VH-VL binders against f1miw6. Designs and how they scored, part 17

Target 1, 251 residues: f1miw6
Amino acid sequence: MPHFAKPLLRNIITRNLFNSIKKKQCLQYLQTLRTLQYDGFTTVYFGETDIPESLVTGEDFSDGYYMPTPTWCVVHAGGSQGWVPWKYRMFLRDELCIKQEDNLFFEFCDVVKKAYGKCAIVVKERRRQDATRPKEGKETEAQAHVPSVVNLTSVTCCPEVAKSYGHKLLTLPSPYNYLNPLDSAWSSLKWFIINNRKEFCLQSVDGVYSYQYILFSDLISKGIERINLSKWRTITTKVRRWENYYLGKLS
Key: E = the ipSAE of ESMFold2; O = the ipSAE of OpenDDE; V2 = 0.75 times the mean of E and O plus 0.25 times the DockQ between their complexes.

## First folded at step 4 (VH-VL)

Design y27 (framework fv_traxivitug)
Fold by ESMFold2-Fast, scan of step 4:
Structure y27 (fold): chain C 251 residues (1-251), chain A 122 residues (1-122), chain B 107 residues (1-107)
Amino acid sequence: as target 1 above (251 residues)
Amino acid sequence: QVQLVESGGTLVQPGGSLRLSCAASGFTFSNYWMTWVRQAPGKGLEWVANIKQDGSEKYYVDSVRGRFTISRDNAKNSLFLQMNSLRPEDTAVYFCARSELYYGYSDYFDYWGQGTLVTVSS
Amino acid sequence: QSVLTQPPSVSVAPGKTARITCGGDNIGSYSVHWYQQKPGQAPILVVYYDSDRPSGIPERFSGSNSGNTATLTISRVEAGDEADYYCQVWDSSSDYVFGGGTKVTVL
């Protein structure tokens, strides 16, 4: 049996160092973002969300037998100006390696440059797994949790590409997801889907829409459109309040 | 234990080229960002370039951008700095340094090599 | 962060306390790291993330960071602590920024 005292002490020390580092990363992020905003950069949040087919179809779909295991990845960007005037992308996760457009981020940078000028592009850090970074040999020093693999998005976001358009790419540290207004927009989209999926299913029974169209385009597009400029302003104002709260702790 | 050993520093004429090497041992080289930092005689430390674990991202101080190229060979545990169009202002001891990655940030340098002196003079 | 300001030199008697400051606008929002460099030697990390010490660095070394000033404190100074000390921060717009360095003389 394991010595509970030794593993627990190590975990407490590692977690304290981890939390301290995360707090500093967040403060660095906020300071850099505010400096860029002061310098005239427009803030845009770029990211993705997964929409499982089960969220769209529901359990009690009466028109046959379904085994909804597929998950769709939706990629979009927005900020205080609303959704970026860029066509959002939607990929079936099993096809991301095949149908992924190599130049998607390049196109995105061009579009936001034309729409807003220089931008501070915020992406969320993504980690497949948190790993404790072991020091080689025996030691009493604290260890920190460090991501062993970091993916910013399913779309490759290259800092050099952003820089070539005059943009700056920033990474928002996890777990500070509430500082990303895009996550609130995604929650609104999923809530819209849940509350409107039955209406579109009824319309397909009337022969207005194909089942596939309802599942993968019309419902999602209408949900995105419902997150209008007014909603974006509300969401970004909430985020700004949290940012000010954290920055206020520095004084 | 962790060791970083630089080599390649020598006297070179302005406009010349030079390649610096750093041999790493005692750790899993492919897990770390690697960095070059320089120090002119009697002056302070200046960051030059850094490179991501897999070589996919490279960053440079403005004064060397377009002239210097950082690269790495993870199979050989080696870091390189190709220096072209050298100027007298590039005269410095060049240090190889390891940086631990915390949440996508390579904030500090935990181990340094002894450095290799590059002199750019006619 | 454009510039980090350090005093050029600090003199301290053996057994006394040396304090080395690193000034920068809103530096308290950044993580500050400190390096010791002896003549003809490579720098070594003595304090990281404002106040944490690497394994093997004596408890006499400590750090703090708030507002516009970060401070490296060396208590019970020994002759072997005589060196140049550099502060360093990172930000996504300017990458790595080092202070000008402080020469600590133990006399």
Scores: ipSAE 0.000, ipTM 0.398, lowest interface PAE 16.0, mean pLDDT 76

Design y28 (framework fv_traxivitug)
Fold by ESMFold2-Fast, scan of step 4:
Parts: structure tokens; sequence; C-alpha cells
Structure y28 (fold): chain C 251 residues (1-251), chain A 122 residues (1-122), chain B 107 residues (1-107)
């Protein structure tokens, strides 16, 4: 059984399902992915999820006092072969903007090349955050088009870098989240955190932040480890069913 | 108040033609794939045809392909099934149904009409 | 190629549990949906995506799907549950396929 909160997520996506441009992009994505799989490419899904500390501590801020809540960004990749044999990363959200050059994606491409050979690396579609707005005048529709380079908030994924290692980088269209098995993995992680956070006692011990970080890291690691090869195979099999369905309906 | 209402079912001679209609209300008709499902007297359910939201794609069960044509008019919230070269084995209650969606596509039929009876006999 | 096999009938005593099976090759790799149909009425969707229930369907209805068999389970059966039940899948090669139906009799 998948570990995602499907009823809540439906409300976010319902308006986008029948956009004709997105349907064309989805068909192109699926046809390209199948061609690469036929050509011997291993599919890996690369992505991230945000884990607010309030999710871990269960803190209630209903008193109206404004408090910045630290958010941890977890970056990992997986597929039908399980989690990739790459050490997942955790970043404090506020520290992401200090990265000038992204060497993590270079390291990732090298690791998966050595583990799997040539890979089809799938990332989610995102708007470029550094897009400039017109200073004076009305926005044109040309200025609202999708970015040519897809960036994650923590890691910049460059098609040219992937190609230099023999890989192909694919962008999964945003309204078709059922096609990303990593979303199920992230839901499972968050479900584990919510149900096990009390056992890891993440409350302050006289403000000892190092100890709290160790407990938090342990909680995250155990949640990730819980998604074993068998669970990954189940999740990717369900994604394959959705891919076949979309190919039949969008053709 | 989501509703589908079929009409047009009647007695027809073998080799004859008939057009069924389905009137949709209470939802945005143009956002859904629509389907015809039939049921012969005392028998089970059989899918007949479906049509994409914009009418650009149509699919049929093998036994009716070339004889039946599914169509829709989104401005009038209406679905149609044109049946030609009718055979006795086409005798059935014909249901209009809506294909469901839930964070992606769900190939289940969540809203059904009451059905309209088509009898093909001399 | 997909054929769904259901038992033609199932008898169950009031308050007991009824289990209706739907057999198919590798059906666990497909999403199974279940419909209830009472005489002279349109079908009603009672379970979709193997185990989810539409709004308004009692918790007594549940589903499972693994390997070559999907199962609709009706717990604490009531007289009003007496009906024909159909399973249904979609396959890229077969389109929409319905099972032959199971008549549930509450005795």
Amino acid sequence: as target 1 above (251 residues)
Amino acid sequence: QVQLVESGGTLVQPGGSLRLSCAASGFTFSNYWMTWVRQAPGKGLEWVANIKQDGSEKYYVDSVRGRFTISRDNAKNSLFLQMNSLRPEDTAVYFCAREMYSYGFVDAFDIWGQGTLVTVSS
Amino acid sequence: QSVLTQPPSVSVAPGKTARITCGGDNIGSKYVHWYQQKPGQAPILVVYDDSDRPSGIPERFSGSNSGNTATLTISRVEAGDEADYYCQVWDSSSDYVFGGGTKVTVL
C-alpha cells in the first residue's frame, strides 16, 4: 500500500490534469523514457523533500508569535533497484543560497555511472527562481514560459553534466506526480517521522544542538532505510501502471 | 447534484440505426472522459466506447467498431452514441458513465446514468 | 487477453463477512475497482484503486489486490447489501474489462 496522503494532494492538482500543453509534454516525456529504457538506460529518480522541524517536534505556534522554523532539505535518488548507492544529503534550507557551483550533481552522475552504467535521470519540472521580472511595463506571455534549465532548490541538474557521464536528464511534467515514485518514498519518510518522533526525543537538552542534530539525523536515516528494495519495486510497479495508462489515454 | 440522464432507447429492427443521448449536469462535463457501458438482459456489464475530454480520441470494443460512433458536444453538456447496422446481440440497457480522476487518472466509473433500453428484434 | 473470473454466487448470513474474489493473471499489477448493482438499478462504485472508498460508502466495504486475486470484503453484512458485484480493471492492451459478476445473497 502506498504511503502518500492521496486525498489531500488531489485538491492541489485537480485543475491542471486536462491542460493540453501538459498532456503533450507528458506524452513526449513517456515516449522518450521508454526509448531510453529500450536502449539500456537505467531509470533513476532524483529529487528532494523539505522537512520542517515543526513536523519533527510537533510544536504549536497558535499563540501568534512569529518564529522562523528551520527546514531541512533531504536530497536522494532511487528506482526499481532501490535507493542509489550514493550518500543522501541534508541541508538547512537557509544555507542553500550560499552554494555557488553545484559539484554534488557531478559526484552523483559519477556514482550512478559506476553503479548502473548509463542512466535516465528524472527530475521534477520547476520554474527558474532567478528569473528576472520586468522593471516597468506589463509582463508579456513570452516572459512566463517554462525555464530551459531545470533546477532543484538544493542542487542544479545540468543536462550537459549528465551527458558528459553518458546519462540523459529528463524533466517530469508537474501535474503528473503519480509518475514519480520518489514522491511515495518522501511520503513514507514523513509518515515515519510523524509516528516515531517521540521515540527519538528531539526536545532540547539544555540547548545541546549537536545532540539534537544526531537524533534528527538518526530519525531521517531510519525512515529512509525503511524503504527497502521490496517497497521500491512495489512503488515503481505502480508507477509503471500509471505510465501505461497515460500512454493509452494521451497517445 | 451530479447527474447523467440517458435517452433514445427503443425497439429497432436488425440492420437499423439508433442514436442515444446522455445529458450531464452538476459538474464540468468538458473535464472528463465519458463512457458507454451496456448490459444485456440477465447478463453482466460490458464496456462499449469512451471519448476524450475534447473529443479528439475515441475507443471502441471490437464487436461494435465500425458500427458505433461515440461523440460529444461540450457546449451542450451532451454525450452521444450513434449505432448503425444493429444486431440482436446489441440488445441491452446502455449506461452513460463518467470516468473518475484522483491526483492523476482513475479508470473507474464514479457517476452512472439510469440507463436506456435498446431492443433489436423483428 | 485479460479475463476476470468471479464466482457466480456467494451466500452469507446477516452480520457475517462476505468475500468476493476476482481472479486474473498478474491482477495485483493493475488497479481493481468494484461496483454494486441492485435489480433494475444502475451500478454504484463501492471500491476503487484496490482499496479506496468513495464518499458515502460505509467502512464495511474494503478491498485488497495481490498476485492473481483481488478481493472485495463486506463485513457485518446487512440485508441491503444483497446485490450483484462486479470487479473491473483497465489494461493498456485490453481497455476496460469487467468480471462476470457475483450474486451476493444474504440468508
Scores: ipSAE 0.000, ipTM 0.416, lowest interface PAE 13.9, mean pLDDT 77

Design y29 (framework fv_traxivitug)
Fold by ESMFold2-Fast, scan of step 4:
Formats: C-alpha cells, structure tokens, sequence
Structure y29 (fold): chain C 251 residues (1-251), chain A 122 residues (1-122), chain B 107 residues (1-107)
C-alpha cells in the first residue's frame, strides 16, 4: 500500500508552505499588537458566535426526520477590561433572513473610542466556506450539526473606519484562533445556555415571536453577564502567556 | 530510545507535601517544554502544569495554582513537581510528558512516562 | 472551562471501521490530538494536529476536524485496538483540555 507518487509529495509541500506562511503572519500579528500595546492602544477582540435553536431547545431528531435548525448570531467584543460597554447584537441567520446591520462597526468604533481611547481591534481571519485545500479524511461527515448560510463574519470591519476613530484593525491568522480570548467567552456562553435552557423552554409561548425573542434574549444576556471582569482577566492573561511563547518560538 | 520515568508517588495525608521526579533519557531534554498530566482512578486525563525549556515560564491548572510548583534541572535531565497542601481530590496517577516542539505550533504530548501513583487519604 | 464531549463507548467488529467523535464549540479552529490508552499503561499519541500520524502508528489511524466535531477513524480494526481513546486541544481559557474518553470494544 505504500504509494510514492508525485501528488503525495506535492500535498506535503503545500501543507508545509501553508504552515510557514501562517507562522510568519502570526509573528507579524504579534509584533504589531505588542507595538500598539506599548504605544497605549487598548486591545479589544471583536467577533461573533452562532447559537443554533437546537442548542436552546435541546431537541433531538433521533426519529430520523431532518429539519433545518434556525441559527442566531451574537456579536460582541471584550478584552482585559471585560466586555466593552457596547450593546451586543443578536440576529437570526438563515436563507430567507440575511440581516445586515449598516453602521454597526461605525457605532462600535465610536463607543470604544469614548470608553478606552485608541484601540487595537482584533478580528479573526475569515474562514473559507469552500474546501479549497486538498486533504485526507471525512471532516464533512457528521461534523456540521446546524445548517448555516455563512461561515464568514456577518459584520464588515473596515480598516479605514477604524482609522478614522484613531484605532488600528488587526486580523488574527486562522490557525491561531486560540490566541483570541473571545472564543473562550463564547464557549462559556454556550455552556451556560445548555445548562439553563430548561427555564427558557418552560416559559416559551408557541406562535408569539416577540415574547419568545424576549425570553431568548434574556437567556443570552444572563450568559454574557456570567463572563465577568475577573474571568476576562484570567482568559486574557492565559492568551498573553501563549503570545509570549509564540513570540519566542517564531522569532 | 526516548524514555520518561516517574518516581516519588506514595500515600500522604491531607495537607501533606510530596515531590515527584521524572528522569528523561534518549533526547536533548533542554530543547523541550515538559509537562505533568494526572489521571484519577477510573477517570480521564487532566493537565496539571508545564514548564519552558529553560525553566523561565511555568503554567498551572487553576485547581493546583499556589499549591504545586513545577521545576526542572537540565544538567540532570530531570523534571520535578513539588506538591503542597495536598487534598483527597489530588489522588491520581501522575504522568510526566514531553510537549512536541518543532516550529512553535505544537502542543501535543508526544512522549509519556508510565506514571507514579499519589494517594491522598487520612 | 472548555469541555470536549466524547461518547463513553464504541463497539466495532474486526475488520470494520470505528469512528470516535470529539465535540467542542468551534473545535475546527483548534488543533486536535488523539491518545490511545490501554489498561494499566501510559497514553500514546496516535494522531496529532488533526490528521498527522507520529512515526510507528499504523496508516489505518486517521483524523479529521471541522466545525464542532473532530473524528478519529480507525480502519480495518484489530483486537489490539481495544483501548480508551482521548481527544485533546490547547485552549486559551483552559490551557490543555482532554475529552472524557471513549472505550473502544472490538467484538
């Protein structure tokens, strides 16, 4: 079964090249971020997470019937100072209800400028929705539990808009998502939802969207509030330790 | 042959102290981050602490921070875990493990010792 | 802390394929490592960085990772593959996180 074909060697070379490029991008990101922090910029991580309704309801389709699960997108930002003093956004994401919020990033930049002064705003590198890289395996088999129309950020973060408020926009390379403390906050939110969703389900009223939305919004707000300043400081300290590790390794 | 051999595990009373040792051979010990991972009887694996190649950086799981101290002696190819204020829930097999190190990406535990049992009971 | 969810057990017939899942929020953005542990023995690394194999690990071991699920696949299963299997990631909030483990039984 050993097969020493040119296509196998090409795949190994492509992977190694990709890894080298991403390591260089990560080093540049970290060096730039440290320089900005030294210059007095407040670091703020801006991003989003998807919350499928099945996560909230706990529904199991074990009877074999497949049904599209609506997904809610939550947009927020935080850092060592806790969640930013900006009202988080939440909207439904599906094929019929692609909701775009104009001016969202403008409002965000203004709010954090007033709260913190100049900021280094970190966003995640956008994930490609298409499988563009050759790879072995069956990652698509049973890996996606919830249908989504978009894999990329729902909010357009424009570098020129950030600059107009005195901010700098940085993109964290995709293989290093663990250097983004916001992902840890999102995990905590989803854990809270799973463990507290029974209260929401018990009080939900079928066919009354506004009431259902209020209860769901309340659950999300409570989950976000549980990620307090102390937890954010712990998370960002761990991120700082790994940033120091990689600065030492990639230099 | 790359090997890690733990020692020092024994029965200790709650509130007591114990020092674990790990002897490394078959590789350049000073080039690797080293770690301790534990496993309570009948339970899964839990990371405890890691230490940088030169000993300048040390990291701990929250439940042991302030009680445990990881250290290393590169001249003796040895890793240590000083355990203070021991609790019954610290009862576990303690594994010495090497973190794979090549390009700064890697955080997999590529080589493991056989473990040493620490029992904390009155 | 972050949690990785694994099924407690998986049964598979000899020569068939076993699939062990590791569920985690946005786990596709992490590098997942897999360990095999037989009773009374130390774990051994069988797959690392989602899909790579260390030297000495048979080619029938493979891995994948995307979305909210990582999978360890063992093709042409042998009796000697009976063991507990653990997934593991590095996470900025929890450092190193292990799954609860899956006992693979070959019947």
Amino acid sequence: as target 1 above (251 residues)
Amino acid sequence: QVQLVESGGTLVQPGGSLRLSCAASGFTFSNYWMTWVRQAPGKGLEWVANIKQDGSEKYYVDSVRGRFTISRDNAKNSLFLQMNSLRPEDTAVYFCARLEYSSGWYDAFDIWGQGTLVTVSS
Amino acid sequence: QSVLTQPPSVSVAPGKTARITCGGDNIGSYSVHWYQQKPGQAPILVVYYDSDRPSGIPERFSGSNSGNTATLTISRVEAGDEADYYCQVWDSSSDYVFGGGTKVTVL
Scores: ipSAE 0.000, ipTM 0.394, lowest interface PAE 14.3, mean pLDDT 77

Design y3 (framework fv_traxivitug; at its last look DockQ between E and O 0.01; V2 from the best seeds 0.00; counts 0 for: pae E 9.5 > 2, placed apart)
Fold by OpenDDE, look of step 5:
Structure y3 (fold): chain C 251 residues (1-251), chain A 122 residues (1-122), chain B 107 residues (1-107)
Amino acid sequence: as target 1 above (251 residues)
Amino acid sequence: QVQLVESGGTLVQPGGSLRLSCAASGFTFSNYWMTWVRQAPGKGLEWVANIKQDGSEKYYVDSVRGRFTISRDNAKNSLFLQMNSLRPEDTAVYFCARSEYSYGYEDAFDIWGQGTLVTVSS
Amino acid sequence: QSVLTQPPSVSVAPGKTARITCGGDNIGSYSVHWYQQKPGQAPILVVYYDSDRPSGIPERFSGSNSGNTATLTISRVEAGDEADYYCQVWDSSSDYVFGGGTKVTVL
């Protein structure tokens, strides 16, 4: 299964390498990450993935009637130590707009502190849609813009909160999202869903109607569980190779 | 140079106790899981125990659970294996091995000592 | 408990290719590591994560893992490759598991 991720990663890397600013950001990220690792920080990748209901049901809406199907957002974290011993969260995306669970990141920070001690928590940079063209002006020293806040769809990640637990929050530059091993984990999860959803389907027949019911929670849980420590280490090792490649190339 | 050196292996009677030591050098000892692996004479490799960087997690093979205790002193770059209630079947060369955290060598053992022989015999 | 099965021995002529198998139920879902051990010496990691090679290990050593079988391949075998080879995995239920070892003899 690891064979499928290789070609896609190569193609994405080649196109985005031409922005000097992004390269510098990547280098800074990698240098900071390595420094923290040497300082004894455990690297943990925190993130989310969307799981459309259509992925679970297998319904092909290709016939042009885009009926917006509910989308689930799964939030979890992992790294070279496997999944964080934290219960993953699952939200309906439509409901996420209403109640940001303000305490979820606190809970997460506490859990990882207890489990690993000091952590480098890596999150993906959200593409600010509205980033208007930076005006060409002043070469301001690319100080490692510690983003003041990184907003996931369901969770607000605050550097100050992380710091209060002894952690460091790092933002992975958007062009280098492939350096997040969670993406591979999420891909694996989605693959599992697609290939095993039938096994989690229950049929109920009442006197008039036949119903199909998918044990969604069980499906997700099993999909997550199958990504064992060995697989995580494989994924993170691959990411590290790429990190090292870029460190060598960009230094 | 990255090195692990085991010591403490000797002849002991059944029911006896022995403490093995492993001295680490050439790397940041505190960054790594450390492991004991043993090999009985003419037999294969058997994992015995491993310990997390901070010593907060310890795992044992079932056959030694309750008898062996793995520990570490990061300040002294040392790994230990306290062996109690020794049995003839515990006779083996005991290897100290570095595992995990090493960039690209996670859950594998990338550095090994030369081993120390423990003989349990009446 | 994950059991890894290796052939007890493999014989190969110099310059030929040796293949050492490690069998296990769904071993392809695990990361397999390989160790070389010569008599009276400590094991040496020769392949990790199925197919990755540590620095200093010759390119002649390669690995694959799929289905129920992992394979260590030694191409252009030399006299110095005569050793015992062990496969190893980590399993959540069994922790670290080694195969029984394969003695490679260079004829």
Scores: ipSAE 0.016, ipTM 0.506, lowest interface PAE 7.9, mean pLDDT 84
Fold by ESMFold2-Fast, scan of step 4:
Structure y3 (fold): chain C 251 residues (1-251), chain A 122 residues (1-122), chain B 107 residues (1-107)
Amino acid sequence: as target 1 above (251 residues)
Amino acid sequence: QVQLVESGGTLVQPGGSLRLSCAASGFTFSNYWMTWVRQAPGKGLEWVANIKQDGSEKYYVDSVRGRFTISRDNAKNSLFLQMNSLRPEDTAVYFCARSEYSYGYEDAFDIWGQGTLVTVSS
Amino acid sequence: QSVLTQPPSVSVAPGKTARITCGGDNIGSYSVHWYQQKPGQAPILVVYYDSDRPSGIPERFSGSNSGNTATLTISRVEAGDEADYYCQVWDSSSDYVFGGGTKVTVL
């Protein structure tokens, strides 16, 4: 059958698509996105991912050691054109060390306007009450105390700012995160880190934190660069096919 | 040294069963999607099946669905292909391959074994 | 279902450039990978994601992909480049699709 889907898609359909409110939100999102695309807007997905230092160092917490594990938040954007020609940002999740750049989203909007013209900027729906939902992996993951998690993208992405540059800001409903190609790119980055972290560990100099930061930044940059234009086209083509499927089924 | 070594290929009667094995070494096997690709004598390459890192997702070409089962044992760094209800058209060299690292079904195959020949004939 | 069309054979003189095409509807929207296979041997990945080269593959190998045609280009061809070459894409309806293969013969 043409309509038989892989197990992941069938599970998502079973759980989420029968909720009438979320189906309506998804349909409205897709109709708005398609209208903007036909009006000449370039689609850009803007978001973030967390990279724990333990992922990079490969540190073993095997017998219940609970130690602080600094977590880096990487902020970037991309689409069918590849990564946007904008320098990705990297911040510590520690609230005392997070630098808030008032001009970050303004700079982003200006850069993509110069590169692509008018854009449809897609961000993920965030629920602050549900932001602490990684309970499924807590017993498998190294336990580290993180005082709080700040969603930089939901805080900094202002619709009025986007509009001032001629852009439109869209929110992707949370049950349909598989319609966000950026999540696939983040997965690819994390797998690159896991496979290449041994080189980082061998190059790290004990007691020289500034040098370790440079090596860490280099590893992240190489991982991002590995997600090239061709890979982005594969990811976005998959998303576009799912979008077409849902437009046909939900309308 | 990154290596994949297939074994188990032999002559089988039509309707018979056979299990192929692939032994991986020199890399963290559990981090990769794994794939079986076959090549009939004098013909081109044909994808057969792939399996996710943790074994939770498995996909098959239509012609073998329901007859073949892909599986893996990450503790033993081994990949398997259980072939049932074999047909003469299943005659091929079966290659074990590692997906170039990302989403499995969307990626290239960067490391291949040397293949094992399966002949289905009376 | 998508079908990838390759010429069955290409002949090239040593030191010249060989071009192997892979035709498919809107193939430029797919990521194309290329494999080299010598008689009795396993395939080797020579170009991936349209134009990237794996470590250890000579710069003589390059790729491009746009519109309805992807191309593998082998410059300064050597006798050791004689092999069958396959293009490959992933498609949501048919998973992995390989081209029929092109035999490159070096005089």
Scores: ipSAE 0.006, ipTM 0.495, lowest interface PAE 10.8, mean pLDDT 77
Fold by ESMFold2, look of step 5:
Structure y3 (fold): chain C 251 residues (1-251), chain A 122 residues (1-122), chain B 107 residues (1-107)
Amino acid sequence: as target 1 above (251 residues)
Amino acid sequence: QVQLVESGGTLVQPGGSLRLSCAASGFTFSNYWMTWVRQAPGKGLEWVANIKQDGSEKYYVDSVRGRFTISRDNAKNSLFLQMNSLRPEDTAVYFCARSEYSYGYEDAFDIWGQGTLVTVSS
Amino acid sequence: QSVLTQPPSVSVAPGKTARITCGGDNIGSYSVHWYQQKPGQAPILVVYYDSDRPSGIPERFSGSNSGNTATLTISRVEAGDEADYYCQVWDSSSDYVFGGGTKVTVL
């Protein structure tokens, strides 16, 4: 009899001992997700990842030459049906002062409606970080309740937009990233980049991002294609195994 | 190019202490989880410990928990393993290994050092 | 103790196919990685995520994983393939687990 679950699961539970609210949020998320799946909603995981340019170039600038490298952000979605038939988006963050694309989530909802019908769209809960608070008297009145809008770095995910297409927007609590198969897909993409970047790397001309963007875009496109339907099925099956385990332990 | 170089392995007596070092070069060290794997003479591979990119998470195999401490210094591109209360069963070649840049803990170990031999015997 | 079972040795003639198995209950639900190790050397990753190859690993190395068995397949075996081969998974209860290793001998 193998004893696969106990030591690492103990470590996961120990790391979350003092966060009983997040455990209850996870259970609520899982129960809602199962209800939607039973009701015929297709589950789609929508999210983003950062790819530092140094990961793509392989160059080591740590030798007293620590210049900040640009970071690429990739936005995509997938599930047990594979990648959504939607062109992923790629942004270069170091030049980024653009506002989030207001209609990108609208376009996404339309595409997945046409492809799959009604969807349960899962996004990771965005971690609230240190931000200067508004003035005490005025802002307290304006923000009596936490907004329901879910934000990625580059995309605003509005529940009302999802609802207008017959979808449901779900938020995965932030401490439970292992319940998001898209994170495993991002890991596979980064692994592909590490092992194949020399085949795609050409000498760039200084200050000519067009050539470097084309080469990096092709590398990322190939890495995404490498994560085929079979691998998506493996990833989602592993996540479902974790979900079932948590449902048995938390209810 | 990309390499990991371990050092500090030597002969020590049971109950003794030893600190292993691993120097990394040719890649952005702070982007990766780092790992120690050991191999007793004539035996197979055994994972020992790993550490997150920023050092905030550390994990150990049960047989060394409480005796070994993994650490890293990202400014110096260095990984360390402090080994206390050494036992004859800890005799092994200790390898430093790089884990892929990922979230999910389903990592492979893509770059390995040459290893450093630790012998625990009187 | 390791829960991944590998045969201790496999013998194969040059030019033939070697198959190295890694057994585990429902191992098909895990991502399996494979390492080659020659005497006195560090391991080298040859297959990851069941079936993918790192840069520089020839296509004659391939992998599969389903049910209770993962398999590393080396087609057109040559003398340079003689080594120990280890499978490895991550498991929520045990973290990183290696198989016991398989010595491939080229006859």
Scores: ipSAE 0.006, ipTM 0.558, lowest interface PAE 9.5, mean pLDDT 78
ESMFold2 (binder alone), look of step 5: mean pLDDT 92; pTM 0.942

Design y30 (framework fv_traxivitug)
Fold by ESMFold2-Fast, scan of step 4:
Structure y30 (fold): chain C 251 residues (1-251), chain A 122 residues (1-122), chain B 107 residues (1-107)
Amino acid sequence: as target 1 above (251 residues)
Amino acid sequence: QVQLVESGGTLVQPGGSLRLSCAASGFTFSNYWMTWVRQAPGKGLEWVANIKQDGSEKYYVDSVRGRFTISRDNAKNSLFLQMNSLRPEDTAVYFCARSDYPYGYEDWFDPWGQGTLVTVSS
Amino acid sequence: QSVLTQPPSVSVAPGKTARITCGGDNIGSKYVHWYQQKPGQAPILVVYDDSDRPSGIPERFSGSNSGNTATLTISRVEAGDEADYYCQVWDSSSDYVFGGGTKVTVL
């Protein structure tokens, strides 16, 4: 009866408060990004995507023994200039836990400085996994503004390192990930993989394709190359229209 | 082979309840958002509801909110739509479809099942 | 709350080009997807993300999206292309929105 209405109303109220806080975060992000762009900073979206080997081989273990497929993490960056002139990185998830992160971001900052000058480097917001999730109805605006980890899972993006090269590091709030053109690029890459994986398998036995690192990296490279300057301009133009919409709507 | 098969559509009285099922095969069901789309006889497509990979987020078209519940069982590769307080305007073929975007917005739907007909009449 | 406007029907001769429009305010800022539905069958995706094609869809199908109009273009039309075509977007106020559909007749 009346009791069933109380949880629903509390959830609606709490959700609206979090939506409001996230809208403020989005507005601050957009205002900061726009200011940096007017100050001559080149916007570069830096991120990662996971490519499970099953996406490439098309294997399905639904009938037999369950065997998790290895997952490759692809790291790249791009913007209205196209992909940055930096070789994308590809790592097995299990092998990411060492010193590669420190060297990688340092090298990245140097490369984009040489290519573009000062950059606004945009990374996806990532929630701290060690933090206990706040309970609904007890959360405040201050609690909801607790900063997320400023890291990709594979690469530590240090604001101090970015600053030492003249760059600014920005985090895009999680509910607004669609303001990240790199996510559209990743979707295009994955669809290219699905549609072209047969061309990169040397043999098929009972519907299972053999995976080879050389063929896998070639498939990934072809998919990345498919996302040319024209495609990037289209993607970033759409993102710009959404940014303009939200700047008008949220201010 | 990727396949979606709906079932459960039948004739029900106004105010009645019905549960639709969708059986998925040929892909890792737990990796995808899933959706229900309906089509009234001789009319166009209308999105009904979608559900996140782990079931943690669910979204509904305004006209069914509070009456319909979308759910999934990843262990059984099954998607469900519980329909309560049915109205004549809910009469439609209900399609199950896979969402191929990780975020549950700006998604396209591929593949689609063949649909199951729900008729709400006395 | 947003509405996608499609013409109810389009007639095209075999071998010619059919153009199906999808009108919406600022639709160029959204990703448009297109579906083909033949009588008694489920819809199939023919174009996604404005202009990309799924595996198995002929290159005769193409799409564009700018300003207030998205367009599905079917070149060298065949009798088998006769179907209803639907555009679809995601909108922040109404989630997923489909156009009213366009019946393509090949005469």
Scores: ipSAE 0.000, ipTM 0.415, lowest interface PAE 14.2, mean pLDDT 77

